# VH-VL binders against Uncharacterized protein B0228.1: the designs that were tried, part 7

Target 1, 207 residues: Uncharacterized protein B0228.1, of Caenorhabditis elegans (q09220)
Amino acid sequence: AVVTPSIENHKMENASVTISKVPISHRPRGFTAGSDSKKLAVQRFKLLISDFLSDAQLSKSIDVAAVGMHKGKSMDDILDDVYTRLRRTLSTKQISELAKAQKGLVEDLDEKSAKLVKARVKRMIVYSFDPAAEQIHKYATRPSMAFALIAETINERFVGSVKDLIRDVLTPKEYDIFRKHYHPHIFKLDNIGNNTEAVRTTTHETF

## First folded at step 15 (VH-VL)

Design r2 (from g3 with heavy chain Y52W)
Fold by ESMFold2 at other seeds, look of step 18:
Structure r2 (fold): chain C 207 residues (1-207), chain A 120 residues (1-120), chain B 108 residues (1-108)
Amino acid sequence: as target 1 above (207 residues)
Amino acid sequence: EVQLVQSGAEVKKPGESLRISCKGSGYSFTSYWISWVRQMPGKGLEWMGKIWPSDSYTNYSPSFQGQVTISADKSISTAYLQWSSLKASDTAMYYCARTEYDFLTGYDYWGQGTLVTVSS
Amino acid sequence: SYELTQPPSVSVSPGQTASITCSGDNLGDEYAHWYQQKPGQSPVLVIYQDSERPSGIPERFSGSNSGNTATLTISGTQAMDEADYYCQAWDSSSEAVVFGGGTKLTVL
């Protein structure tokens, strides 16, 4: 019953606010005792997005993504490159869990609706992260600078905004069904409301 | 045809300075890391450091930090390895090698090596 | 600093399978690469990104990397495969390039 803003308007406003404020070209990176931007990116991804992948799978997926971002590839192409390699490394258990989630989605919706739900979720991820990928391309003059930028992009405020947009592009029924089968093991979807409020509160407290 | 061509062999005395070179051709020089690798007689490969020629950013192995200088002149697609004061223990073969993405791709092309001999 | 450990030598008979290991903490979290070096020659990349073979490298060369260990495998080993072999990875904490100590492969 709630009128939701258009996806383009909602996404653009949240994405530009979260991403455009990171002046990554002015931050020192490299030999820092106990600092590791790629490991930080792995840790933040597991905390905020998903702990479905092993550290090895995620670390190597981030490598592939960093290359794509440095080369200026679209987020669509970057995700395709990542999934192409990642798919070959999935364990039997991981494959079974993905198949179970897909089967449950299809059973509670129909096959066409399940495809559309997944396509809309992917579209929101792409649109949300495209500006960050373009910023990484612009400012990461060296390939490994992308890791710090990726780690800084994966924060509670930005990820919470992406989760809100995913909720907005699905009907309440579609969202509840998607969440039932994918949350929390494959995708962490809870805390969209709490993340939104916490992000706004944290922003006020820092200013 | 991708090539890395290094400067010729050097015979030096302790205390002398030296700069050796590595010229890249057949590719976009500023899109690849250049690493310098030492190989002492009968020993393995030791990474000394790397340079990103586009902005001349360098990263040195802790074992070589302050011992050598790595630089590049991107206008002539050339990287350099330089000593201000050679030691007899600097006697080794020195290779340059390129990689596009240091965390992902391997060193697909290597220079022919420059033999540096330091003796009194 | 991050270290990669290789056995100093491996010996096989012609036609046998050679296995050269490279060990480092969480090495499976990084891509591993392998180089062949014959006396008086520059190193040659034989395996990259754990298991990929450059054009011109015989199919008998293969690689794997998981956990703490990367492995270069040469099936049907030939006398021409006698060489030193080095593994190489990237240390994300220092952004340093790391080579293993090398393994001399002897065929006989």
Scores: ipSAE 0.818, ipTM 0.914, lowest interface PAE 0.7, mean pLDDT 87
Fold by ESMFold2, look of step 17:
Structure r2 (fold): chain C 207 residues (1-207), chain A 120 residues (1-120), chain B 108 residues (1-108)
Amino acid sequence: as target 1 above (207 residues)
Amino acid sequence: EVQLVQSGAEVKKPGESLRISCKGSGYSFTSYWISWVRQMPGKGLEWMGKIWPSDSYTNYSPSFQGQVTISADKSISTAYLQWSSLKASDTAMYYCARTEYDFLTGYDYWGQGTLVTVSS
Amino acid sequence: SYELTQPPSVSVSPGQTASITCSGDNLGDEYAHWYQQKPGQSPVLVIYQDSERPSGIPERFSGSNSGNTATLTISGTQAMDEADYYCQAWDSSSEAVVFGGGTKLTVL
């Protein structure tokens, strides 16, 4: 009898996730070539979200998120704020693709199970990002410092760990169905491998 | 009611120093950027620089770097624009304006302006 | 040296729609704001975050921003709308505030 982990029963410490604790200087020195913190933050989020959102949509969504983090809002409230603004800018094509993904998820599961799968994914994202948002609130004394902290905190390893946790919170069947309908168009759900230990002990990329 | 009240008009001679002020009231002064904006007679708005009053961080337009000093005294909710040696070309209207988030919010309140005239 | 370019002037008849453009590379990636300035007065924010109106600004003012161009639109233009209009955005590389050169709107 294998017990399927729930979000509440998952690893609460996020052992695979590292978060920078180094504060940003109060008087930033001039940027070196190629050091635009906001553009870097945009690229870091593309590791998870893909090109589903335009650069404009993502750039402005990150602005809204940075404000929420600087103000110390919960990640739930931040996501609600971002979605509220973002949904008004979605194209008919984007809306259709989201509707198609939802329809496919419901067809392959059922309405109740599809809702639970999406709720678990959202809760794991919130759980993973809440500590980072709190650190940004604590250390970003000026609003735009949030971009540098976001870029530093949300690195490739952090995003990879979030993807691992999403996989861990779903059964193999649920994950395969979710991935079928959302990857790669909406979310990049790269395979990390068959276990977390292999990821931690190797630097090799496979493709 | 939110207000930004600037110091009165100034008539100065070249080479003199000057500090003009912008006092904020009706809001949390340390939660907003203060920018200074120059407008020469008949010309457009030119951003000079901004200050975050909480830690006194400043960011200057390259056109004004080294020509003026922006400062703030958060204990009296006041920002300053200062010249160590005025030139005739400094004759202009100077505005202060606030914004909460420089990358997202606009300048919702402006001071009434301070006319600085520099002549022999 | 990120720049925002506006036409120097725009003329319309009362009741017609005025359109004032603001051009900059990838301006649609940033929020654009618009200010009205009447002679002898401080600037007044009329549109923020591309398309939002502050309290007290008439519904005839609207805005958009996509690609390289933000646009302020005044429908049913009235004589009282005659003023200078400035766009403004933020440059992420320098964290600088950037104003456009301004547009004089004349209502015939």
Scores: ipSAE 0.795, ipTM 0.903, lowest interface PAE 0.8, mean pLDDT 86
Fold by ESMFold2 at other seeds, look of step 17:
Structure r2 (fold): chain C 207 residues (1-207), chain A 120 residues (1-120), chain B 108 residues (1-108)
Amino acid sequence: as target 1 above (207 residues)
Amino acid sequence: EVQLVQSGAEVKKPGESLRISCKGSGYSFTSYWISWVRQMPGKGLEWMGKIWPSDSYTNYSPSFQGQVTISADKSISTAYLQWSSLKASDTAMYYCARTEYDFLTGYDYWGQGTLVTVSS
Amino acid sequence: SYELTQPPSVSVSPGQTASITCSGDNLGDEYAHWYQQKPGQSPVLVIYQDSERPSGIPERFSGSNSGNTATLTISGTQAMDEADYYCQAWDSSSEAVVFGGGTKLTVL
């Protein structure tokens, strides 16, 4: 997630947990001039992912991400670029809240286990969003075309699937501890969408 | 060295057509927006529109939509600003300027300007 | 249409700090840039991305942007800083480039 440090390694530890791509559905075709896709992306991020960041922080983070996706950078590199700029804009309150969450995670787990939990969460986010970034690179002729694709990727069904995957790659204890310290203010972990709608829609579309 | 070199000053009469140019050198022309900016005598900067030379996509200020044509020839790294019928109120300095990402970066290089004088 | 409002003029004494504001709805949600223009010359970028200084621009130039207001600050203002200053941002709804009306800085 945007709010977590990107310094952790990208490799999935203890590969007994199966990791799969999270599907994306209902991507709009074509772009219209004058649409406010960036504001929509900000609104959807705050609704579905996190209200920890301000509109200004999110809008500028999405700008950096759009450029990285247009250039074909990996999601790992994009998240690094976003974090590098974002960290300089965090308020004292935001810094304190992040530090408290990290300290709590380390206290309830050891330092190594806390690092592994955060690395697994980051890995699921990267894995889930990499295909969308690849599509943006392939099809967005101009950098600003990425905003519509980003906004449509941030939808209830897709984000819910990423959250389910995060839950699946952590033990119940690890998940409960991560949730205790990060949810809901830093990272929303409650699912709004469910697989019943996604499964029904996917089955219908394969006819 | 990055440069934007504009065509020379013009003296025209109302009703005449005009095309002025902006030639980029020292950089990848198709990777940067080119904007045209008007400055009437003693007045501020007014954004007229921009072009993405790679695919010739244009976006115009509402004040200038239908009043001018912005185009580019990427094979010679040149952008153009064109009037089909000049008015005396078109008397101004016209600048071209480049930016890599319109939502993120500033206009780091500007042409020297083209003075257009329209009078009878 | 999205508008950026600047004061028409600002006056300071040499050595004092000049502040030039640029106001627009939610301007802090976009990157703001600043240009200096001296008579008979093309504009020159002096601050980009709210607060970054291009190579060759003196350290006395700085910038900020939050809420509805971006500010260009010139500390230790010198006679050579006398010029017109323009802010510029991007309007996400129309993808248009927007310039402020300009501010004439006078160093008395």
Scores: ipSAE 0.790, ipTM 0.889, lowest interface PAE 0.8, mean pLDDT 87
Fold by ESMFold2, look of step 18:
Formats: structure tokens, sequence, C-alpha cells
Structure r2 (fold): chain C 207 residues (1-207), chain A 120 residues (1-120), chain B 108 residues (1-108)
């Protein structure tokens, strides 16, 4: 038997540094007959990661992640496994763009602060995805079931929550600087109708 | 040492039933897919289907759906390929092979093959 | 259904480089694997995950996979490399295993 996924409707407040885990339904639903669960999983991750990665790079990264999740590896180890393989395929342009983003982050903050900002962003990704990875490990009794479970678990609402947590773990200044150098080309950081960003359209420049 | 050992060669007549076997040893049998692959004389490799021995989930090539049955007995680490009624066109070499992750790891170990000859 | 296309044969002189192609729609989105089969023998994995060599496979074997084409490359080809070569991938829509039609490599 398949249990219909619960709708997650948790409101996030923009005044708190407090971070909560993203809720996950009791059992992810399997894929619908006649659909391609892996391609759906790829689409889900594009909601967070822009077209910076090619379809091939993202598709293969999701293969590596699915194996790690099925084996019950930690998200830290899964991300390391993904990066180890992905780095072999990065183009000169992609490497240059990452270096440019890092350089800009360092120039606007400083080297130590830039490293801490990136570490906090990575920490939030791990924090958000660990419960999903654990659930996928628990329910993916066969290897390729991981794709359907990934697609169901890593839905639009889940990705929106991850983006909100990244914003909330950084100060407004840190977030603005991180966004300036990484959004939208490397990461898609905006949620549609995000009131925090709408409020900031009235910033005064003082000389 | 990982091994896949298949049952011996078979000579059969059209209309007869047959079950051939593939016994895995030296690894966790229930953690690997077993695929069956046909190779007709002088021809290439044709994937027939696969089984996940832990729960006996099967996935068949459309070309072989309904023509063969793939099964497993995990208590003796053995996968099977069965015909209810053989045809002369079933004359071929049949391999079993294992893979841990069907989308990622490739088939690292193959059985020695079982030659099935079907003639009147 | 998803198909992988290989040339039926490739001929090279000893010491030269052989290239065997495997074509399929968006094959670069999946990992490709390569098998060598000598007469009377079971297939042997020679390249996995596009470009990795299993233990015991000589460095002259290499692989790549991009766009619609995976390529097995054998540099410094030796007489012992004469065999049939098959590519293999996974079709995500059906979860099926797909083999190419095979390429007979002849070394003169």
Amino acid sequence: as target 1 above (207 residues)
Amino acid sequence: EVQLVQSGAEVKKPGESLRISCKGSGYSFTSYWISWVRQMPGKGLEWMGKIWPSDSYTNYSPSFQGQVTISADKSISTAYLQWSSLKASDTAMYYCARTEYDFLTGYDYWGQGTLVTVSS
Amino acid sequence: SYELTQPPSVSVSPGQTASITCSGDNLGDEYAHWYQQKPGQSPVLVIYQDSERPSGIPERFSGSNSGNTATLTISGTQAMDEADYYCQAWDSSSEAVVFGGGTKLTVL
C-alpha cells in the first residue's frame, strides 16, 4: 500500500534566526505509472540549482546521491561523493564562474567571513536534507525506488523551505552579499512573492 | 571470491519446459540485481530482464515479457530463468550477471553461460 | 524503446588507436559501461561509469561520454584486444538495461 503524502504548510517568519527541520510525510509516494521518476527528480533539484550545471552533470550527480541515500550515508558524505565525481566534468567556464563568485564574496566580506558564510549555507543544506535522506534510505528497498522517493520528498515546498532557511541563517547583509555573487546563475535563491525581498526594494543609498 | 555459477548445457525439443539456474556466492546475494542476457549464435547481447532477489521484484524487456519467467530463491542464493514451452528460436547462450545499482555500477560479474539447444 | 547504436566493425593496425562509438539519445545523461567479449568467453567489464577502469584493465583502455555519444578508446592496440565490444546504459523511463549491438574489433 502507498500512503498519500501529507501537505506541509508550515509558515516561516522572517524575524527569527531559529531554524527548524523541514517536515517530511510518513511515506513518500511512489512514481505514477508512465512517468520518469529520475527526470522528475532532476526537475526538483533545478528549483534550487540553476542551469549552472548541465543536464548531464545534474542527472549523474543525482545518480550518485541516490546511491548514497539508498546506502544510508550522511548528507555530508553524499555531497562529498557527488563533488568528487562532478569536479571531473566541470568546464573551464564553470570553474571560472565559481572562482569569480568566491572572489566577490571575499572582497565584500573578507576571507574568514566568506568561508563561514559558505559553511553555514552548506550546513543548512545538510540540515534540511538529512531527514529526507534518512527516509529515502528507510523506504527505498530497491535501488531505483530512490528516484521516485527523491522526486516526491524534494518537492517545490521543500525547496522553498531550504531557501528560507539559507536566508534565515545569514544576517541580512551576509545574505545580500551571498545573493549578489551566487544568485541567480549558480543558485536560485528567490521564492516567488518573498516578502523579505519586496521590503528591501526601498533601501536608501546615503553618500 | 564472487562467483556466479550457472547450470549445465541443455538439449531440448520444442514444446518442452526448462528452468536454468544461476547460483551466486561470495557476496550478499540480496543486495544485487541479477539480469539474464541472451546471446543467439553469432549475435549480440540482449537484455531479457532482471530480478531484485530480496523481494523478487522483476522487470522484463518488452521483447521477453510473457515469454520467460525470472525468479529467485534467496535462501540458496539462486536465480532462475524458465520457459513453459521452448521454441527452436530459443537456441542461444544465456548469461546471468549482477549489478549493485542498475543506473550506476555496470555488470562486474557474469556467469559462465548456459547453452540451450532446442531442436526437433 | 531506447536503443544504443554501435558500428558493426572497426579495424586497426597493431600499435594504432581504436575508437568504438555508442550512440543514443541523451546518452551523456546516463553512465555508460563497456564490455569485452572474446570467442567462447563471458563478457568482461572494461570501462564503467563512462571512463573508469576496473582493476586489471590496462591503461590503454579509456572512455568518454558526452551528448549522444559514448566512446571506448584503445591506444596502442594489441592483438589480444581483438574481440567484440558492447556498450551498455540504463533507460530511466522504463528502468531497463540497454546493450549496444556490438562492435567487432579486428587487429591486423
Scores: ipSAE 0.798, ipTM 0.911, lowest interface PAE 0.8, mean pLDDT 86

## First folded at step 17 (VH-VL)

Design s3 (from r2 with light chain S93G)
Fold by ESMFold2 at other seeds, look of step 17:
Structure s3 (fold): chain C 207 residues (1-207), chain A 120 residues (1-120), chain B 108 residues (1-108)
Amino acid sequence: as target 1 above (207 residues)
Amino acid sequence: EVQLVQSGAEVKKPGESLRISCKGSGYSFTSYWISWVRQMPGKGLEWMGKIWPSDSYTNYSPSFQGQVTISADKSISTAYLQWSSLKASDTAMYYCARTEYDFLTGYDYWGQGTLVTVSS
Amino acid sequence: SYELTQPPSVSVSPGQTASITCSGDNLGDEYAHWYQQKPGQSPVLVIYQDSERPSGIPERFSGSNSGNTATLTISGTQAMDEADYYCQAWDSGSEAVVFGGGTKLTVL
């Protein structure tokens, strides 16, 4: 996998710069004390990114990711590690829903275009999270500090930027078709304020 | 080879102080948590607390907070468990064990145990 | 405090399948590990990350973890499997390590 897609798309460079401006040194020393940073990371992932996975699936996926980030693995390797374990736990219903989404994408595009769309979306996610993973590696002196850093990274502004990049790397037709089959039950593609008052209210109360 | 070697058995009287040790070898000592685990005679395993030797961060079980002190000297790859004033109820086997990631990995190596007997 | 509950004892005949449970609120959200302890010995890791076997652990040992319950399963149980067994998990709220109370497996 490509370490940085910024060579492929200048917009990816801008997203990386944004995430790199949240240094760990500005966090309170006792940030993780007395709070459940892993549950917060799960909550934010479900609110902003996807509630397709169960709490158990997400919690364990975040454990695997936290280890990879703490060790300084690339986001490609981290996502491979997560997916390898996660695949073994998917329910028949989840597998069926993923298959239906992929079939719909292929029917509304073509097989080649559908593969490219999914690859570009994955590449944007990898590119966007690489700087956060490096920050976690540099600043998480103890393994469990990674959870607070992950929860901090998964915020409305950063996730919104990733969603904007996904929109920008697809044609309007590709994006509309991807959204039709994946949003919202597999991926949440709207920013938190779009036609979701309950979601927006929850986000504002959290922040 | 990875080893955790604990200090020898202790016979003490109530009110005495004690520090027991756990020396790690064959691995990067500062990359692993060290936990202390008590096992009272005929009883199960009780987690007492853990230390991250790199920065000496400790996290104690509520049952043991303020009752013992966990420390480490990373320059000699050694963790310690200590009491300022022993009680007869501290009579137990004490184990050290390591884990790389407390939320993900298990305790793959254990010390041989240190039997502490407190009586008069 | 977060608690992991195990049956105090389990008895099986040689060759039977032994199942030892470990119950805790949302235990399936965490990885569970299992340790075997024989009299006079240190604990030995026999299952980690719910279902993985360390090198040297026989294939008859397996594990699962879902919902509120993790289970250690020993198929074709042998006399040498007679021991105390402990489950262990991590509490994300306190970051504490938690052991179950232990189960004495007797092979009759």
Scores: ipSAE 0.836, ipTM 0.919, lowest interface PAE 0.7, mean pLDDT 87
Fold by ESMFold2 at other seeds, look of step 19:
Structure s3 (fold): chain C 207 residues (1-207), chain A 120 residues (1-120), chain B 108 residues (1-108)
Amino acid sequence: as target 1 above (207 residues)
Amino acid sequence: EVQLVQSGAEVKKPGESLRISCKGSGYSFTSYWISWVRQMPGKGLEWMGKIWPSDSYTNYSPSFQGQVTISADKSISTAYLQWSSLKASDTAMYYCARTEYDFLTGYDYWGQGTLVTVSS
Amino acid sequence: SYELTQPPSVSVSPGQTASITCSGDNLGDEYAHWYQQKPGQSPVLVIYQDSERPSGIPERFSGSNSGNTATLTISGTQAMDEADYYCQAWDSGSEAVVFGGGTKLTVL
């Protein structure tokens, strides 16, 4: 049980990709404007959400998510599909780190409260990403078009808004305990106000 | 029952045009990529290109861009590979194969192959 | 262009384990698939998504993919396994389908 809720929460983080509120005509500024949208999506995920997973794990998880979004699956089904494949690839070290985080969450809260905290976090991720999954389904007429849309949705403003919702759904004490055990290694929770300028400056120089 | 049935063997002269076909049945034709694969005598498999039949989007291998045309008629669930002017070096076996998601799924069904012989 | 490199041939005795490699830069970031082709026949998918076995493929076929190398493994190799084997992956940059050059498996 200690690992299972943590894995589900991690799965939601890894698979929760959405289309941005940013206009579709706006090009991403955080990375090189090459033709490889999947690699861009991986890079943005690691920068903004989590670098707990390897490039291989992320790349293949994004493949599974893109398929689910193209097919019009619910975010719950998409996250389950990703988890089913991803869990088989976790290293002993990754499993140990997830177990430690779960154990700490249960010790500092209690078993019921820890479960409720994770459920609320999942609820906010699904709520935030459902509309973009629907947009990807609508606009990605070919399967691989989903990668560009996924990469566009993973931006500082949108990811920051999701992090704010997660904070709002928990009491201050619940949030502090969740953050203590999961941030930053498993899930990046901080919003750094000046990151937007730094990212935009770097992108400008690269282009 | 999923099937990909290709048109019959062809014997042609250099300079002639040719269109070979690949008819899909037993599945939603517009939900799968169709790739064309060349195999020259005694050689390996070479990906030529693919088509998404729903909108006729094509993607060609650099080695085959401008050398052949890939098309589809979704109303009859058929993909085509076409040459405007055959060369002796086009002598090969040509396969069609389907995949649902090119980045994720394998080519689970293949046509029986169409032998094209260009001589004299 | 992205390339997948396979050894031209592999020879094993009946009952031994055969190992066929497929190498490409960061191949472990993509799903790899394997096809068996016997003389005069169309290719047949024997391993998909790195390690999954389609229905009807014997348990002696297995696969792995990590780093720059995918590997097809046939344990307890039988004479009927003698065939050409191709790996295949997807290049995210060009969205092209890529086949390896093929490996002739001989069972002596």
Scores: ipSAE 0.831, ipTM 0.916, lowest interface PAE 0.7, mean pLDDT 87
Fold by ESMFold2 at other seeds, look of step 18:
Structure s3 (fold): chain C 207 residues (1-207), chain A 120 residues (1-120), chain B 108 residues (1-108)
Amino acid sequence: as target 1 above (207 residues)
Amino acid sequence: EVQLVQSGAEVKKPGESLRISCKGSGYSFTSYWISWVRQMPGKGLEWMGKIWPSDSYTNYSPSFQGQVTISADKSISTAYLQWSSLKASDTAMYYCARTEYDFLTGYDYWGQGTLVTVSS
Amino acid sequence: SYELTQPPSVSVSPGQTASITCSGDNLGDEYAHWYQQKPGQSPVLVIYQDSERPSGIPERFSGSNSGNTATLTISGTQAMDEADYYCQAWDSGSEAVVFGGGTKLTVL
């Protein structure tokens, strides 16, 4: 990760964390006839999001995201649109688990530091996904093409790189505390494959 | 004001060709799907297919694939449903309807319907 | 999702609550919409995105969708609510629009 041109061009000096940006291709691969692109997109997002969301919640959240990407909305706006609809469907248990994670984060850090940790994590997600959303907008001439483009773009390697960026933007202590309260029941923060594990190991050593 | 205005009722004989129309106004025609929906006398709504007018991409119900042609002329904000050879079983009311996102939004505006009668 | 099943008819007395179901495999994974059709008229959207009500639709109309079943509920049913009701969803595998078979609501 540290040897790619994207890492070289985006590296910051004299910071607690070295930040790099995942390169993405100019054009996604074509479609395969007979595949269910939406279900594949749902499966791809599960690499980052745990079983915390139900299949219905995730499926409908991806519908809202696909609309935003097709319209060319920023990732910030897309996440706001998704949250606006998703929050109405959260169970009491889900709300309690989110509150517990937030409370634990504040207890192990202070309130200001907890806010900054969450803001940095959100910032990395936005920066990682914004270029992908722009490419999806460029190539999704019809609304439902967004699902196939999402699935092709949000692959295991891309998700693994997002997880590595989240780790890199936080100090080791901040990351351990964030992971303690959010992983694995809300987010999957560990990589699941050899390729993603190799990327994590390389990026981790830049701390 | 959003409107979908369909062509008038048709009385045809088996084997004849027919094209009916659906003209959209009051909105960006190329930003919405147009679906065609059949309703046989006394029966329910049957989705026939849809068109994305911006690039003329069509998707047909398996029941209607090869039986009809859906097309659009975006320069005049009009979608079409065509038969090359009508059958008596094509006797029905035909509606057009629009939706912005087929997987998310409902069909918020419908045409008034075109009654097609096919008899010997 | 390929097929949506509705009861052919539902009867209620005025003032009572009517419930019309729409069943399909994993229907709760998709947004469901509902249309009212009175004799000789075009369908009218009455509920969209599971539970949202378009402007001009009375508050007595409500909807839900979970698991394999979407439900249209009409509280305080009035004679003017007598109509055919159709559910509609989207099938992600074929990208097809799917309508239910329709339910005739009779208010006696």
Scores: ipSAE 0.788, ipTM 0.899, lowest interface PAE 0.8, mean pLDDT 86
Fold by ESMFold2, look of step 18:
Structure s3 (fold): chain C 207 residues (1-207), chain A 120 residues (1-120), chain B 108 residues (1-108)
Amino acid sequence: as target 1 above (207 residues)
Amino acid sequence: EVQLVQSGAEVKKPGESLRISCKGSGYSFTSYWISWVRQMPGKGLEWMGKIWPSDSYTNYSPSFQGQVTISADKSISTAYLQWSSLKASDTAMYYCARTEYDFLTGYDYWGQGTLVTVSS
Amino acid sequence: SYELTQPPSVSVSPGQTASITCSGDNLGDEYAHWYQQKPGQSPVLVIYQDSERPSGIPERFSGSNSGNTATLTISGTQAMDEADYYCQAWDSGSEAVVFGGGTKLTVL
C-alpha cells in the first residue's frame, strides 16, 4: 500500500502565519437524507470532497471517526484509526490509482517535495477539522449525535475554505502538479455552490 | 467483573402492571446503551428498544412503541422495562444487554433473562 | 423498516465447515455482529464488527460482510457449536437495532 508522508515539519507551524477561522454555512441544496445524518455525511463527502471511496467504505470510516471524536481523540489519531481499517478494504483498482497519482507527483516534483506537499495538505485538513472534533467531544452526549455534527461540518462554505487554505499553503507550481494527479477523482479541489468565491477571496486576501 | 443482573421470574394475570429491572455493575453505567430484547417461547430475538442512561434518551422499535416503557435510574445503575397492562401475548423471556456504540460495537454482555408468564 | 433474513436451519457433519448467511439491503454499509444462543442460555457475542472475534471465542469462528450479505463461518464444526445463531446490525435512518430471524445449526 501507499505510504502516507509523515515529515515532521510541525515546528514550522509555530511561525506567525495567521489563518482565518472558517465560517459555518447553510446546508447545501441537492442533498437528500431526510433524518439520516450518516447518509447525509456520506452524500456530502462524495459531492464536496471525494467520490473515490464506496458508500460502504465511507459509512464505516464515518463510524470510526464518530467514535474517535466522541472519545476526544485528536484528528491525527482519528485519521490513523480510519486509515488502518480502510486500507484493508481498498480494491486493486483503487490501490493502482493511488499508486499512479503518487508516481506522477514524484516524477513532476521529486520524492522529497512530493512528501512535503502531501504533508502540508494533510496538515491543513487536520487544522481545519480539529475544532469540529473538539465540539463533538464537548457537546455530543450520545455517540450518534456525532453524525449530525459531522454532516453539518461538511458543507460547501467550510469545505471550500479548507480547499482555499490548501491552495494558499502550496506554491502555484506545487498546487498545479498536485491537482493534475489527484483532482478530481481522488481529491476534489474545485469548489461547488454559492459563497465559494467570497470565501476564497477573503482567505486569499488574508494570506 | 462486568455484570447485568435482572430481576426474578414473574407470574402475572392479564391487566396487571409489571416493572422488571436490569442492574449493571463493574463498568461505567452511563457510558453504555441498554437494550431490551424479547424472546417468545420457541422464537427468535426481537429488539424492543434502548436507553442511554446518562440522559434517559429512549428509542423504541415500532412494534413496541406505546406497548412498554423503558427507563433508567443511573444513581443505582439500573434500567427498567415496564407494562401498564399485561396481555397473555407478553409471555416471554426478556433480556437486557449493553453496547458502547450502537452503530459500531456489539452487545458484549447480556443479563440472565427474566421469564414473564401472563395467564389467567 | 429494515429487516435481516437468515436461513431457518443449517446442518453439517462434525469437522465440516458451516456457513450461516444474513441478508439485508446494503448490509455491507453497516457493521454486522453475531450471537450464539444455546438452549436455556443468554446469547453470547461470537463475532463483532463483521469479522472480529471476542476474547475466548475459538479461531474456527470467522465472519465477513459485503454488499447485501454477512456470513458467519465455523470451520471444523464441533457438536458443542450446535446452537441458534443471530446476526445483528444498526439502521442509520431510525437508529434502531435489528436482529435476524435466527438460524438453528445442527451438527449430525
Scores: ipSAE 0.813, ipTM 0.907, lowest interface PAE 0.7, mean pLDDT 87

